# VH-VL binders against StAR-related lipid transfer protein 5 (STARD5), part 3

Target 1, 213 residues: StAR-related lipid transfer protein 5 (STARD5), of Bos taurus (Bovine) (a1a4m6)
Amino acid sequence: MDLATAAQVSEAVAEKMLQYRRDKSGWKICREGNGVSVSWRPSVEFPGNLYKGEGIVNGTPEQVWDCVKPLAGTLRAQWDENVNSFEIIESLTDTLLFSRTTTPSAVMKLISPRDFVDLILVRTYEDGTISSNAANVEHPSCPPNPAYVRGFNHPCGCFCEPLPGEPNKTSLVTFFQTDLSGYLPQSVVDSFFPRSMAGFYANLEKAVKKFFG

## First folded at step 3 (VH-VL; framework fv_tocilizumab)

Design a31 (from a02 with light chain D28S S31K)
Fold by ESMFold2-Fast, scan of step 3:
Structure a31 (fold): chain C 213 residues (1-213), chain A 119 residues (1-119), chain B 107 residues (1-107)
Amino acid sequence: as target 1 above (213 residues)
Amino acid sequence: QVQLQESGPGLVRPSQTLSLTCTVSGYSISSGYSWSWVRQPPGRGLEWIGYIYYSGSTTYNPSLKSRVTMLRDTSKNQFSLRLSSVTAADTAVYYCARLEVYTVYFDYWGQGSLVTVSS
Amino acid sequence: DIQMTQSPSSLSASVGDRVTITCRASQSISKYLNWYQQKPGKAPKLLIYAASSLQSGVPSRFSGSGSGTDFTFTISSLQPEDIATYYCQQSYSTPYTFGQGTKVEIK
């Protein structure tokens, strides 16, 4: 894929992410507690759900971003139990790259290990918000690997937003829109994401304190 | 609902600049998509010329050796093609088309405008 | 540039026949391949995108398949209104390129 095509695809993903963030309608709360809420709505991108996580994290936007950015060689794989690895397949610019992510088995091995090939755009907005914007793409260097079930991310990522008047706090909004593929009972899929997203925020809070506090 | 319509001179002299405008109705050109030009010489196949992204950035086919400029007029909901230093080889039907940018395909096309390059 | 080669350049078939057109890319384009129908004097019309996805409003007799370098477009039961030239197009990398076209005619 050339830079021009990848740039327009990734900008379209970023615009979908902004629409998810702005749209207040249709969200159904499925988990709430300890200052974190997880909501869902039916996806318009695939037969499945779009999940939204919201919470305040005790850390600056830059510190929180360093913990959550889905990039190779970062802090994320050290603390996030839902990720085994990140690999950079090809970097088109400093902020636009093809990445492969692997995930461990989950739910007492009912969910086999997955891999995901994504185009990722990192964007910084004028208000200081840092955002990841990702969606599945095919890359010739990463055909399906028989050790993994190939999953597909539809537009997904996060916003690390400054909290006005509180420079050591960040509003973290996350969006998960994942086709896990394979043969999985609907009930397993529907229960997995709310639990894993709530756990993500709890583990993130501890990770920011460990690495920066 | 979405409609594209080409307009501009149908005859251009060799060495001059070919200028065409595409008028879009039913969708704002500054709200999304890439807005493209594709041409077809009589009796031959299709050649992509380039696009202008809804933000104003442009991408052109390298084969046209920088003879191409695309502009947008958001107040009129139009985008335009300028092709300089034309020769008889530039005689073609010129189509404007909308390029869906996420999955990358041309979904709406204008009816086409024949431009003949002749003295 | 990625070159797209279609086969055959033309074909003649009877109403009700299964018609198959192939398209080959000079390098892997994954599933970034679209198919268009063009009738004489008209603009191209999108039929298939992303190699196998049917455009809304297009009859189900049209289908596409393939990935990488080799792609197939099929009309399962040719109708008189399907007489046209068909083009494949890669959208993996600019410049976006089209095949030379396949003219479909009735015997």
Scores: ipSAE 0.639, ipTM 0.855, lowest interface PAE 1.9, mean pLDDT 91

Design a32 (from a01 with light chain D28R)
Fold by ESMFold2-Fast, scan of step 3:
Structure a32 (fold): chain C 213 residues (1-213), chain A 119 residues (1-119), chain B 107 residues (1-107)
Amino acid sequence: as target 1 above (213 residues)
Amino acid sequence: QVQLQESGPGLVRPSQTLSLTCTVSGYSISSGYSWSWVRQPPGRGLEWIGYIYYSGSTTYNPSLKSRVTMLRDTSKNQFSLRLSSVTAADTAVYYCARLEVFTVYFDYWGQGSLVTVSS
Amino acid sequence: DIQMTQSPSSLSASVGDRVTITCRASQRISSYLNWYQQKPGKAPKLLIYAASSLQSGVPSRFSGSGSGTDFTFTISSLQPEDIATYYCQQSYSTPYTFGQGTKVEIK
């Protein structure tokens, strides 16, 4: 994929992410606790769900971003139990790249390891918000690998938003829209994402304190 | 239903600028997609010329880049093609088309406008 | 530029026949390949995108397959209205390029 084609795809993904953030309709709460809410609605992108996580994290937007950015060589894989690795396949710019993510087995090995090939755009908005905007793409260097079940991320990512008057706090809004593939029972999928997202926020709070406290 | 319609002169003199407009109905060109031009010389195949994003940025075929300009007029829901310094080799049917940006395909096409370059 | 080569350049078949057209890319393009139908005097019409996805409203007798460099377009049971020229097009990298076309005629 060339820069022009990738730029147009990533721009469209970023616009969908902003629409998800602004659209208040259709969200059903599936988990709440410890200042974190997880909601879902049926996806219009695939026969599955779009999940939204919302919570306030004790850390600056830059500190929180350093912990959550889905990029190779970062802190994310060190604390996030849902990820084994991030690999940069190809960087088109310093904010636009192709990445391969691997995930461990989950739910007593009922969910086997997955890999994901994504185009990722990092944006910084005028208000200081930092966002990741990702969606699945194909890359000739990363065909399906027999050691993994290929999964597909539909528009997904996060917004690390500053809070006016509270510079050491960040509003973190995350969107997960993942086709795990492999014909998993829907009950397994439906229980996995809410639990994983709630755990993500709890583990992130500890990670920010560990790396920046 | 989305519809695209080309308009502009059907005859252009050698060395002059070819100018075509595409009028879009059923969708706002500033709301999404990339808006593209593709041409077809008589009896030959298709050649992509370029596109203009809904945001206004452009990408042109390198073989034509020095001669091509694309603009949009959001108030009229139109986008245009200008091709300078034309020769007989630029004689073709010119199509405007909408480019879907996620999976990258042309889903709606205008009917085409024949432009002949002749003295 | 990525070059797209179609085979055959033309074919003639009977109603009800299975028709197969192939397209080869000069470099790997994953599944970023589309197929268009063009009838005489008309604009191209999208039939297949992403190598194998059928466009909404297009009859199920049309199908596509392949990945990487080699792609196939099939009409499972040729109908009279299928008389047209068919083009493949890669959408992996600009400039987007088309095959030379395959003319399909009915006997």
Scores: ipSAE 0.651, ipTM 0.862, lowest interface PAE 1.9, mean pLDDT 92

Design a34 (from a02 with heavy chain G32D)
Fold by ESMFold2-Fast, scan of step 3:
Structure a34 (fold): chain C 213 residues (1-213), chain A 119 residues (1-119), chain B 107 residues (1-107)
Amino acid sequence: as target 1 above (213 residues)
Amino acid sequence: QVQLQESGPGLVRPSQTLSLTCTVSGYSISSDYSWSWVRQPPGRGLEWIGYIYYSGSTTYNPSLKSRVTMLRDTSKNQFSLRLSSVTAADTAVYYCARLEVYTVYFDYWGQGSLVTVSS
Amino acid sequence: DIQMTQSPSSLSASVGDRVTITCRASQDISSYLNWYQQKPGKAPKLLIYAASSLQSGVPSRFSGSGSGTDFTFTISSLQPEDIATYYCQQSYSTPYTFGQGTKVEIK
């Protein structure tokens, strides 16, 4: 894609992410505990669900962002059990890039390894919030690879929000909207994301302590 | 339900500015999509002119960029095309069209407005 | 600019025939290719997007395939109302460019 086309796609993704964050309607809580809530609603982007995770993480927004940003050469792949690697395919700007992510097998190998090709936009907002905004795209350098099942992220990412009066705490809101593709039992898909998201927050808390504590 | 309709002068003199408006009904131009202009000289193929994203940012065909301006009027649900310094080569049917942003395709088109550039 | 070349420039076929049009991009555009139908005096109508996705309301006799640089558009059983010029369009990079068109006529 050229910069103009990619910028337009990424702006639309970022605006959908803001809509997800602001819209309080239609969310159904599916998991709650240890200060983390996971809720879902039917996706309008594909025949599946949009998941929202909310929780407070003990770390500054910058520390939390350094752990969660879905970029090559960062801390995320070192601690996140759901990721094998991030690869930068092409950087259009300092905040807009094409990335390929690979994931390991999951759920007793019922979910085989996936790869994802995404356009990622990093935004910083007036209140100090840092966000990742991603969605699937095609890139000539990364056609489907037979070693992986190609998955598709519909608008997804996170908001690392400062917590007023608590500079060493971050409100982390995550949105997962993933088409895992392939032929998976629906019960496996429906249970995977709530468990994965709750585990993500628990592992993130440990990672922030490990790298910045 | 979504409809686009072009309007504006059908005759423009050489060196003047071609001005067209697209009126959109059944959908708000400020809520989503990019809003585009595409032209077709008589008996020839299609040429993309440019788009205005619903937030107001614009992208123009480099071959026309120095002469093209696109604007939106969200209160009237309209967007417009200005093409300066016209010549006979700008004689064409001008279409407005809605551009879907993620997959990038033109899904709704106006009926087209013929603009003839002659003295 | 990415150049789009269609083949053939025109064709004549009989009702019920299978019609195939090809489109070649001057560089790899993945699946960012659309097909439009234009009848005389009318605006183009989207038939296929993302190389192979059928637009809602479009008859299933229309299909598209391909990826990278080579794409095909097929009408499985030509109907009289299908008489039109068909255009491919790449949406990978601005400026978005169209093929020169393929005129489909009935014998």
Scores: ipSAE 0.732, ipTM 0.888, lowest interface PAE 1.5, mean pLDDT 92

Design a35 (from a03 with heavy chain G32R)
Fold by ESMFold2-Fast, scan of step 3:
Structure a35 (fold): chain C 213 residues (1-213), chain A 119 residues (1-119), chain B 107 residues (1-107)
Amino acid sequence: as target 1 above (213 residues)
Amino acid sequence: QVQLQESGPGLVRPSQTLSLTCTVSGYSISSRYSWSWVRQPPGRGLEWIGYIYYSGSTTYNPSLKSRVTMLRDTSKNQFSLRLSSVTAADTAVYYCARLEVLTVYFDYWGQGSLVTVSS
Amino acid sequence: DIQMTQSPSSLSASVGDRVTITCRASQDISSYLNWYQQKPGKAPKLLIYAASSLQSGVPSRFSGSGSGTDFTFTISSLQPEDIATYYCQQSYSTPYTFGQGTKVEIK
């Protein structure tokens, strides 16, 4: 993809992410506890759900971002049980790149390993918020690989938001909108994301303390 | 329903500027999508000219870039094409079209406006 | 620029026939290929996007396949209303480019 086409795609994804963040209607809570809320709504992008996670993390926005950014060579793969690897396929700019993510098997191997090819845009907003904005794309260097089930991320990512008056705390809002593909029982899919998102926040708290505490 | 309609002079003199407007109904041009111009010389194939994103940023075909300008008028829900220094080679049917950005395809097209460049 | 070559330039077929058109890109464009139908005096109409996805409202007799550099468009059972010129278009990189078109006629 050339820069012009990729810039258009990523800007549209970032706009959808802001709309998800600002729209408070239609969210149904599916899991709540330990300061974390997971909600869902039917996706407009595909026949599945958009999931939203919300929680306060004890760490600065920069520290939290260093733990969650979905990029190769970062801390994320070291602590996130839902990720095996990130690799950079191609960087178009300092903040716009093509990435391939692999995931391990899950739910007692009922969900086999997936790979995902995404265009990722990193945005920093005037209020100090740092966001990742990602969606599936195809790249000639990463055709479907028979060792993995190719999954598809519809607009997804996160916002690491500073909290006024609390510089060592971050409001982390995450959006997952994933087509896992393959033949999976619907009950497995419906239980997977709420559990994975709650676990993500719990493990993130431990990771920030481990790497920055 | 989304509808696009081209308007503008059907005859332009050589060396002058070709100006066309696309009026959009059923959808706001200030909402996501890119808005494009594509042309087709009589009896020939299709050539993409450029697009303007709903934010106002533009991308033009390099072969035409030095002569092309695209603008938005959000109050009228219109976008326009200006092509300067025209020659007979610019004689074509000009279509405006909406570009779906995430999957990258042209989904709605105007009916086309024939522009003849002749003295 | 990415060049798109269509084959054949024209064909004649009977109602009910399977019609196949091919499109070749000068470089790997993954699945960023669209197919359009253009009837005389009309604007192009999107039929297939992302190489194989059928646009809403388009009859199921139209299909697309392929990835990389080689793509195929098929009409499984040609109808009289399918008489048109068909264009492929790559959406991988600007400038977006079209094939030269394939004219489909009835015998």
Scores: ipSAE 0.769, ipTM 0.897, lowest interface PAE 1.2, mean pLDDT 92

Design a36 (from a01 with heavy chain S31R)
Fold by ESMFold2-Fast, scan of step 3:
Structure a36 (fold): chain C 213 residues (1-213), chain A 119 residues (1-119), chain B 107 residues (1-107)
Amino acid sequence: as target 1 above (213 residues)
Amino acid sequence: QVQLQESGPGLVRPSQTLSLTCTVSGYSISRGYSWSWVRQPPGRGLEWIGYIYYSGSTTYNPSLKSRVTMLRDTSKNQFSLRLSSVTAADTAVYYCARLEVFTVYFDYWGQGSLVTVSS
Amino acid sequence: DIQMTQSPSSLSASVGDRVTITCRASQDISSYLNWYQQKPGKAPKLLIYAASSLQSGVPSRFSGSGSGTDFTFTISSLQPEDIATYYCQQSYSTPYTFGQGTKVEIK
């Protein structure tokens, strides 16, 4: 994929992410506790759900971003139970790249390992918010691999938002919109994401304290 | 529902600027997609000219880039093509088309406008 | 630029026949390949996108397959209304490029 085509895709993904962030309608809370809210609504991108996680993390936006950015060689794979690895396939710019993510087996091995090939755009907004904006793409270097079930991320990512007057706190809003592919019972899929997202926030809080506190 | 319609002169003199407008109905060009031009010389295949993304950024075929300008007029729901310094080689049917940006395909096309470059 | 080569350049077949057209890209384009139908005097019409996805409203007799550099378009049972020129198009990298076209005629 050339820069022009990739820039077009990534800009459209970022616009979808802003729409998800700003649209308050249609969200159904499916899990809440420990300062974290997970909600969902039917996806318009695929026959599945869009999940939204919201929580305040005790860390600066820079510290939280360093823990959550879905990039190779970062802290994320060290603490996030939902990922095994990130690898950069190709960087088009300092903020636009192709990435391959692998995930471990889950739910008593009922969900086998997945891999995901995504185009990722990192954006910084005027208010200091840092966002990741990702969606599935194909890349010649990463055809389907029999050791993994290829999954597909529809527009997804996060917003690490500064809190006015609270420089050591970050509002983290994350969106998961994932087609796990394969043959999975719908009840397993429906329980997996809310549980995974709540766990993500709990583990992130511990990771920020471990690496920066 | 979505329809595209080309308009503009069917005859252009050599060295002049070819100007075409595409009018879109059923969808606002400022809300998504890339809006494209593709041409087809008589008896030959299709050649992509370029697109204007809904936000206004443009990408042009390098073979035509020095001569091509695309603009959008969101109040009229139109986008346009200007091709300068035309020659007989620019004689073609010109199509406007909508480009789906995630999977990258042209899903709606105008009827085409034949432009002949001759004196 | 990525070059797209179609074969054959033309074919003649009977109603009900299986028709196959091949498209080859000069480099790996993954599945970023589309197929269009163009009838005389008309604009191209999208039939298949992403190598194998059927566009809404398009009859199921049309199908596509392949990835990388080699792609196939098939009409499982040719109908009279299928007389047209068919084009493949890569959308992997700008400039987006089309094959030379395959003219399908009925005997």
Scores: ipSAE 0.767, ipTM 0.897, lowest interface PAE 1.2, mean pLDDT 92

Design a37 (from a02 with heavy chain S31Y)
Fold by ESMFold2-Fast, scan of step 3:
Structure a37 (fold): chain C 213 residues (1-213), chain A 119 residues (1-119), chain B 107 residues (1-107)
Amino acid sequence: as target 1 above (213 residues)
Amino acid sequence: QVQLQESGPGLVRPSQTLSLTCTVSGYSISYGYSWSWVRQPPGRGLEWIGYIYYSGSTTYNPSLKSRVTMLRDTSKNQFSLRLSSVTAADTAVYYCARLEVYTVYFDYWGQGSLVTVSS
Amino acid sequence: DIQMTQSPSSLSASVGDRVTITCRASQDISSYLNWYQQKPGKAPKLLIYAASSLQSGVPSRFSGSGSGTDFTFTISSLQPEDIATYYCQQSYSTPYTFGQGTKVEIK
């Protein structure tokens, strides 16, 4: 894609992410515990679900962002059990890039390894919130690879929000809207994301302490 | 249903500015999509002119960029095309069209307005 | 600019025939290719987007395939109402560009 086409796609994704963040209606809680809430609602983008995770992480917004940003050469792949690798395919700007993510097998190997090709926009808001905003795209350098099942992220990402008066804490809101593709029982898919998101927050808490504690 | 309709003068003199308006009904131009112009000279193929994204940012075909301006009027649910310094080569049917942003395709088109550039 | 070469420029076929039109991009555009139908005196109508996705309300006899640089549009069983000019269009990079069109006529 050229910059103009990619910029309009990424701006639309970011607007959609803000809608998800602001819209309080229709969310069904599927997991709660240890200060983390995971909820879902039917996706309007594909025949599946949009998942929302919310929790407070003990770390500054910058520390939390360094652990969660879905970029190559960062800390995320070192601690996140749901990710094997991130590769930068092409950077259009400092904050707009094409990325390929690979994931390991999951659920006792019932979910085989996936790869995802996404356009990612990193946005910083006036209140200091740092956001990733991603959605699937095609890139000539990354056609489907038979070693992986190609998955598709519909608008997804996170908001690392500062907490007024608590500079060493971050409110982390995550959105997953993933088409895993392939031949998977819907019950396996429906149980995977709530468990995976709850585990993500627990592992993130440990990672922030390990890398910055 | 979403409908787009072009309006404006059908005859423009060489060196003058071609001005067309697209009126949109059934969807607010402020809520999404890119709003585009495409032209077709008589008996010839289609040429994309440019778009205005619902936030107001514009992208123009480099071959026309120095002569093209697109504007939106959100209160009237309209967007417009101005093409300056016209010549006979600008004689064409002009279509407005809605561009879906994520998968990038034109899903709704106006009926088209023939503009003849003649002295 | 990405050039779109469409072939053939025209064809004549009988009702019920399988019609195939091809489109070639001057560079890899992945699947960012659309197909439009234009009847005389009318605006273009979207039939296929993203190389192979059928637009809502479009008859299933229309299909698209391909990726990268080579794309195919097929009408599995030509009907009289399918007389039109068909255009491919790349949406990978601005300026968005169209093929020159294929005129489909009935024998």
Scores: ipSAE 0.754, ipTM 0.889, lowest interface PAE 1.2, mean pLDDT 92

Design a38 (from a01 with heavy chain S55R)
Fold by ESMFold2-Fast, scan of step 3:
Structure a38 (fold): chain C 213 residues (1-213), chain A 119 residues (1-119), chain B 107 residues (1-107)
Amino acid sequence: as target 1 above (213 residues)
Amino acid sequence: QVQLQESGPGLVRPSQTLSLTCTVSGYSISSGYSWSWVRQPPGRGLEWIGYIYYRGSTTYNPSLKSRVTMLRDTSKNQFSLRLSSVTAADTAVYYCARLEVFTVYFDYWGQGSLVTVSS
Amino acid sequence: DIQMTQSPSSLSASVGDRVTITCRASQDISSYLNWYQQKPGKAPKLLIYAASSLQSGVPSRFSGSGSGTDFTFTISSLQPEDIATYYCQQSYSTPYTFGQGTKVEIK
């Protein structure tokens, strides 16, 4: 994909992410506890759901971003149980790149290992918010691999937002919009993401404390 | 539902500027997609000219870039093509088309407007 | 620029025949390939996008396959209304480019 085509895609993804963040309507809470809220609504991108996680993490926006950024060679793969690896396929700019992510098997191996090929845009906003904005793409270097079920991320990512008056705390809003592909029982899919997102926040809190505490 | 319709002069003199407008109905051009022009010389194949993203950024075919300008008029739900310094080689049917951004395909097309470059 | 080459440039077939058209890209474009139908005097119509995805409202007799550099478009059972010129188009990199077209005629 050339820079012009990739820039167009990534800008549209970032705009979708801002829309998800601003739109307060239609969210149904599916899990709540330990200061974390997970809600969902039907996706307009595919026949599945858009999930939103919200929680306050005890760490600066920079520290939280260092733990959650979905990039190769970072802290994320060290603590996130839902990820085996991140690989940079190609960097178009300092903030726009193609990435391949692999995930382990899940739910007693009912969900076999997946790989995901995404275009990722990193944005920093005037208020100090740092965001990742990702969506599935194809790349010649990463055709479907028989060892993995190719999954597809529809617009997804996160916002690491400063909290006014609390510089050592971050509001983390995450959006998961994943087509796991394959033939999975719908009940398995519907239970997986709420549990996975709640676990993500709990493990992130521990990771920030471990690496920066 | 969504319809695109080209309009503009069908005859342009050599060295002048070809100007076409695409009127869109059934969808706001400021709400999404990229809005594109594609041309087809009589009896020949298709050539992509360029697009304007719904937020205003443009990308043009390098072979035409020095002569092409695309603009939006969101109040009229229109976008336009200007092609300067035309020659007989620019004689073609000009189509406007909507470009889906994520998967990158042209899903809706205008019916086409023949522009002949002749004195 | 990515060059798109179609084969054949024209073909004649009978109603009910299986028609196959191929398209080759000068470099790997993954699955960023679309197929359009253009009937005489009309605008192109999208039939297939992303190499193999059927556009809504398009008859199931049309299909696409392939990835990388080699792509195939198939009409499983040719109908009289399918008489047209078919174009492949790569959407991997600007400038987006089209094949030269394949004219499909009835015998």
Scores: ipSAE 0.774, ipTM 0.894, lowest interface PAE 1.0, mean pLDDT 92

Design a39 (from a02 with heavy chain S55K)
Fold by ESMFold2-Fast, scan of step 3:
Structure a39 (fold): chain C 213 residues (1-213), chain A 119 residues (1-119), chain B 107 residues (1-107)
Amino acid sequence: as target 1 above (213 residues)
Amino acid sequence: QVQLQESGPGLVRPSQTLSLTCTVSGYSISSGYSWSWVRQPPGRGLEWIGYIYYKGSTTYNPSLKSRVTMLRDTSKNQFSLRLSSVTAADTAVYYCARLEVYTVYFDYWGQGSLVTVSS
Amino acid sequence: DIQMTQSPSSLSASVGDRVTITCRASQDISSYLNWYQQKPGKAPKLLIYAASSLQSGVPSRFSGSGSGTDFTFTISSLQPEDIATYYCQQSYSTPYTFGQGTKVEIK
């Protein structure tokens, strides 16, 4: 895509993320514990669910962002068990890029390895919040690869929000709506995301402590 | 349910500014999509002119960029095209169209307005 | 600019025939290719988007395929109401560009 087309797509995704962040209606809690809640609602983007994770992480917004940003050469793949790799396909600007993500097999190999090609926009807001905003796209350098099942991220991302008066704490809100593709039992899909999101927060807390102290 | 309708003068003199308005019904132009203009000279193919994103940013075809301006009037649910310094080569049917921003396609079109550039 | 070349420029076929139109992009556009139908005096109508996705309300006899630089549009069983000019359009990069069109007529 050229910059104009990509900017249009990514701005629309960022607006969707803000809408999901602000909309308090329709969320059903599916997992809660250790200061983390995972909620869901039916997606309006595809025949599946939109999942929301919320929790407070002990780290500054910049430290938490450095651990969660879905970018090549960063800390995320080192600690996140749901990701094997990130690679930058093409950078259009310092904050707008095409990325390919690969994931390992999961659920006793019932979910085979996936790859995802996304357009990612990084936003910094006036209050110091840092966000990622992503959605699936196609790129000529990354056609479907038979070693992977191509999955599709519908508008997704996260918000690393500062907490007033607590500079070493961050509110992390994460949104996932992922089409894993292929033929998978519905019960496997429905149980996978809540468990994966809860584990993500627990592992993130440990990662921030490991990398930043 | 969504409808687009062009309006404006059908005759423009050479060197003047061509001005067209697209009135949208069934959807608010400030709620999403990009709002586009495409033209077709008589008996020829289609040429994309530009779009205005629902938040106000514009992108124009480089071949026309120096002469094109697009504006929104959200209170009237309209967007407009101004093309300056027209010549006979600008004679065409002008369509307004809605551009879906994620998959990038034109899904709704106006009926088209013929603009003839002649003295 | 990305150039789009259609083939053939015109064709004549009988009702019930399979009709195939091709479109070639001057560079790799992945699947960012749309097909439109235009009848005389009317605006273009979207039939296929993202190379192979059928627009809601469009008959299933219309289909698209291809990726990269080479794309195909097919009408599996031509009907009288399908007489029109068909255009491909790349949506990969601005300026968005159209093929020159293929006129479909009945024998």
Scores: ipSAE 0.766, ipTM 0.895, lowest interface PAE 1.1, mean pLDDT 92

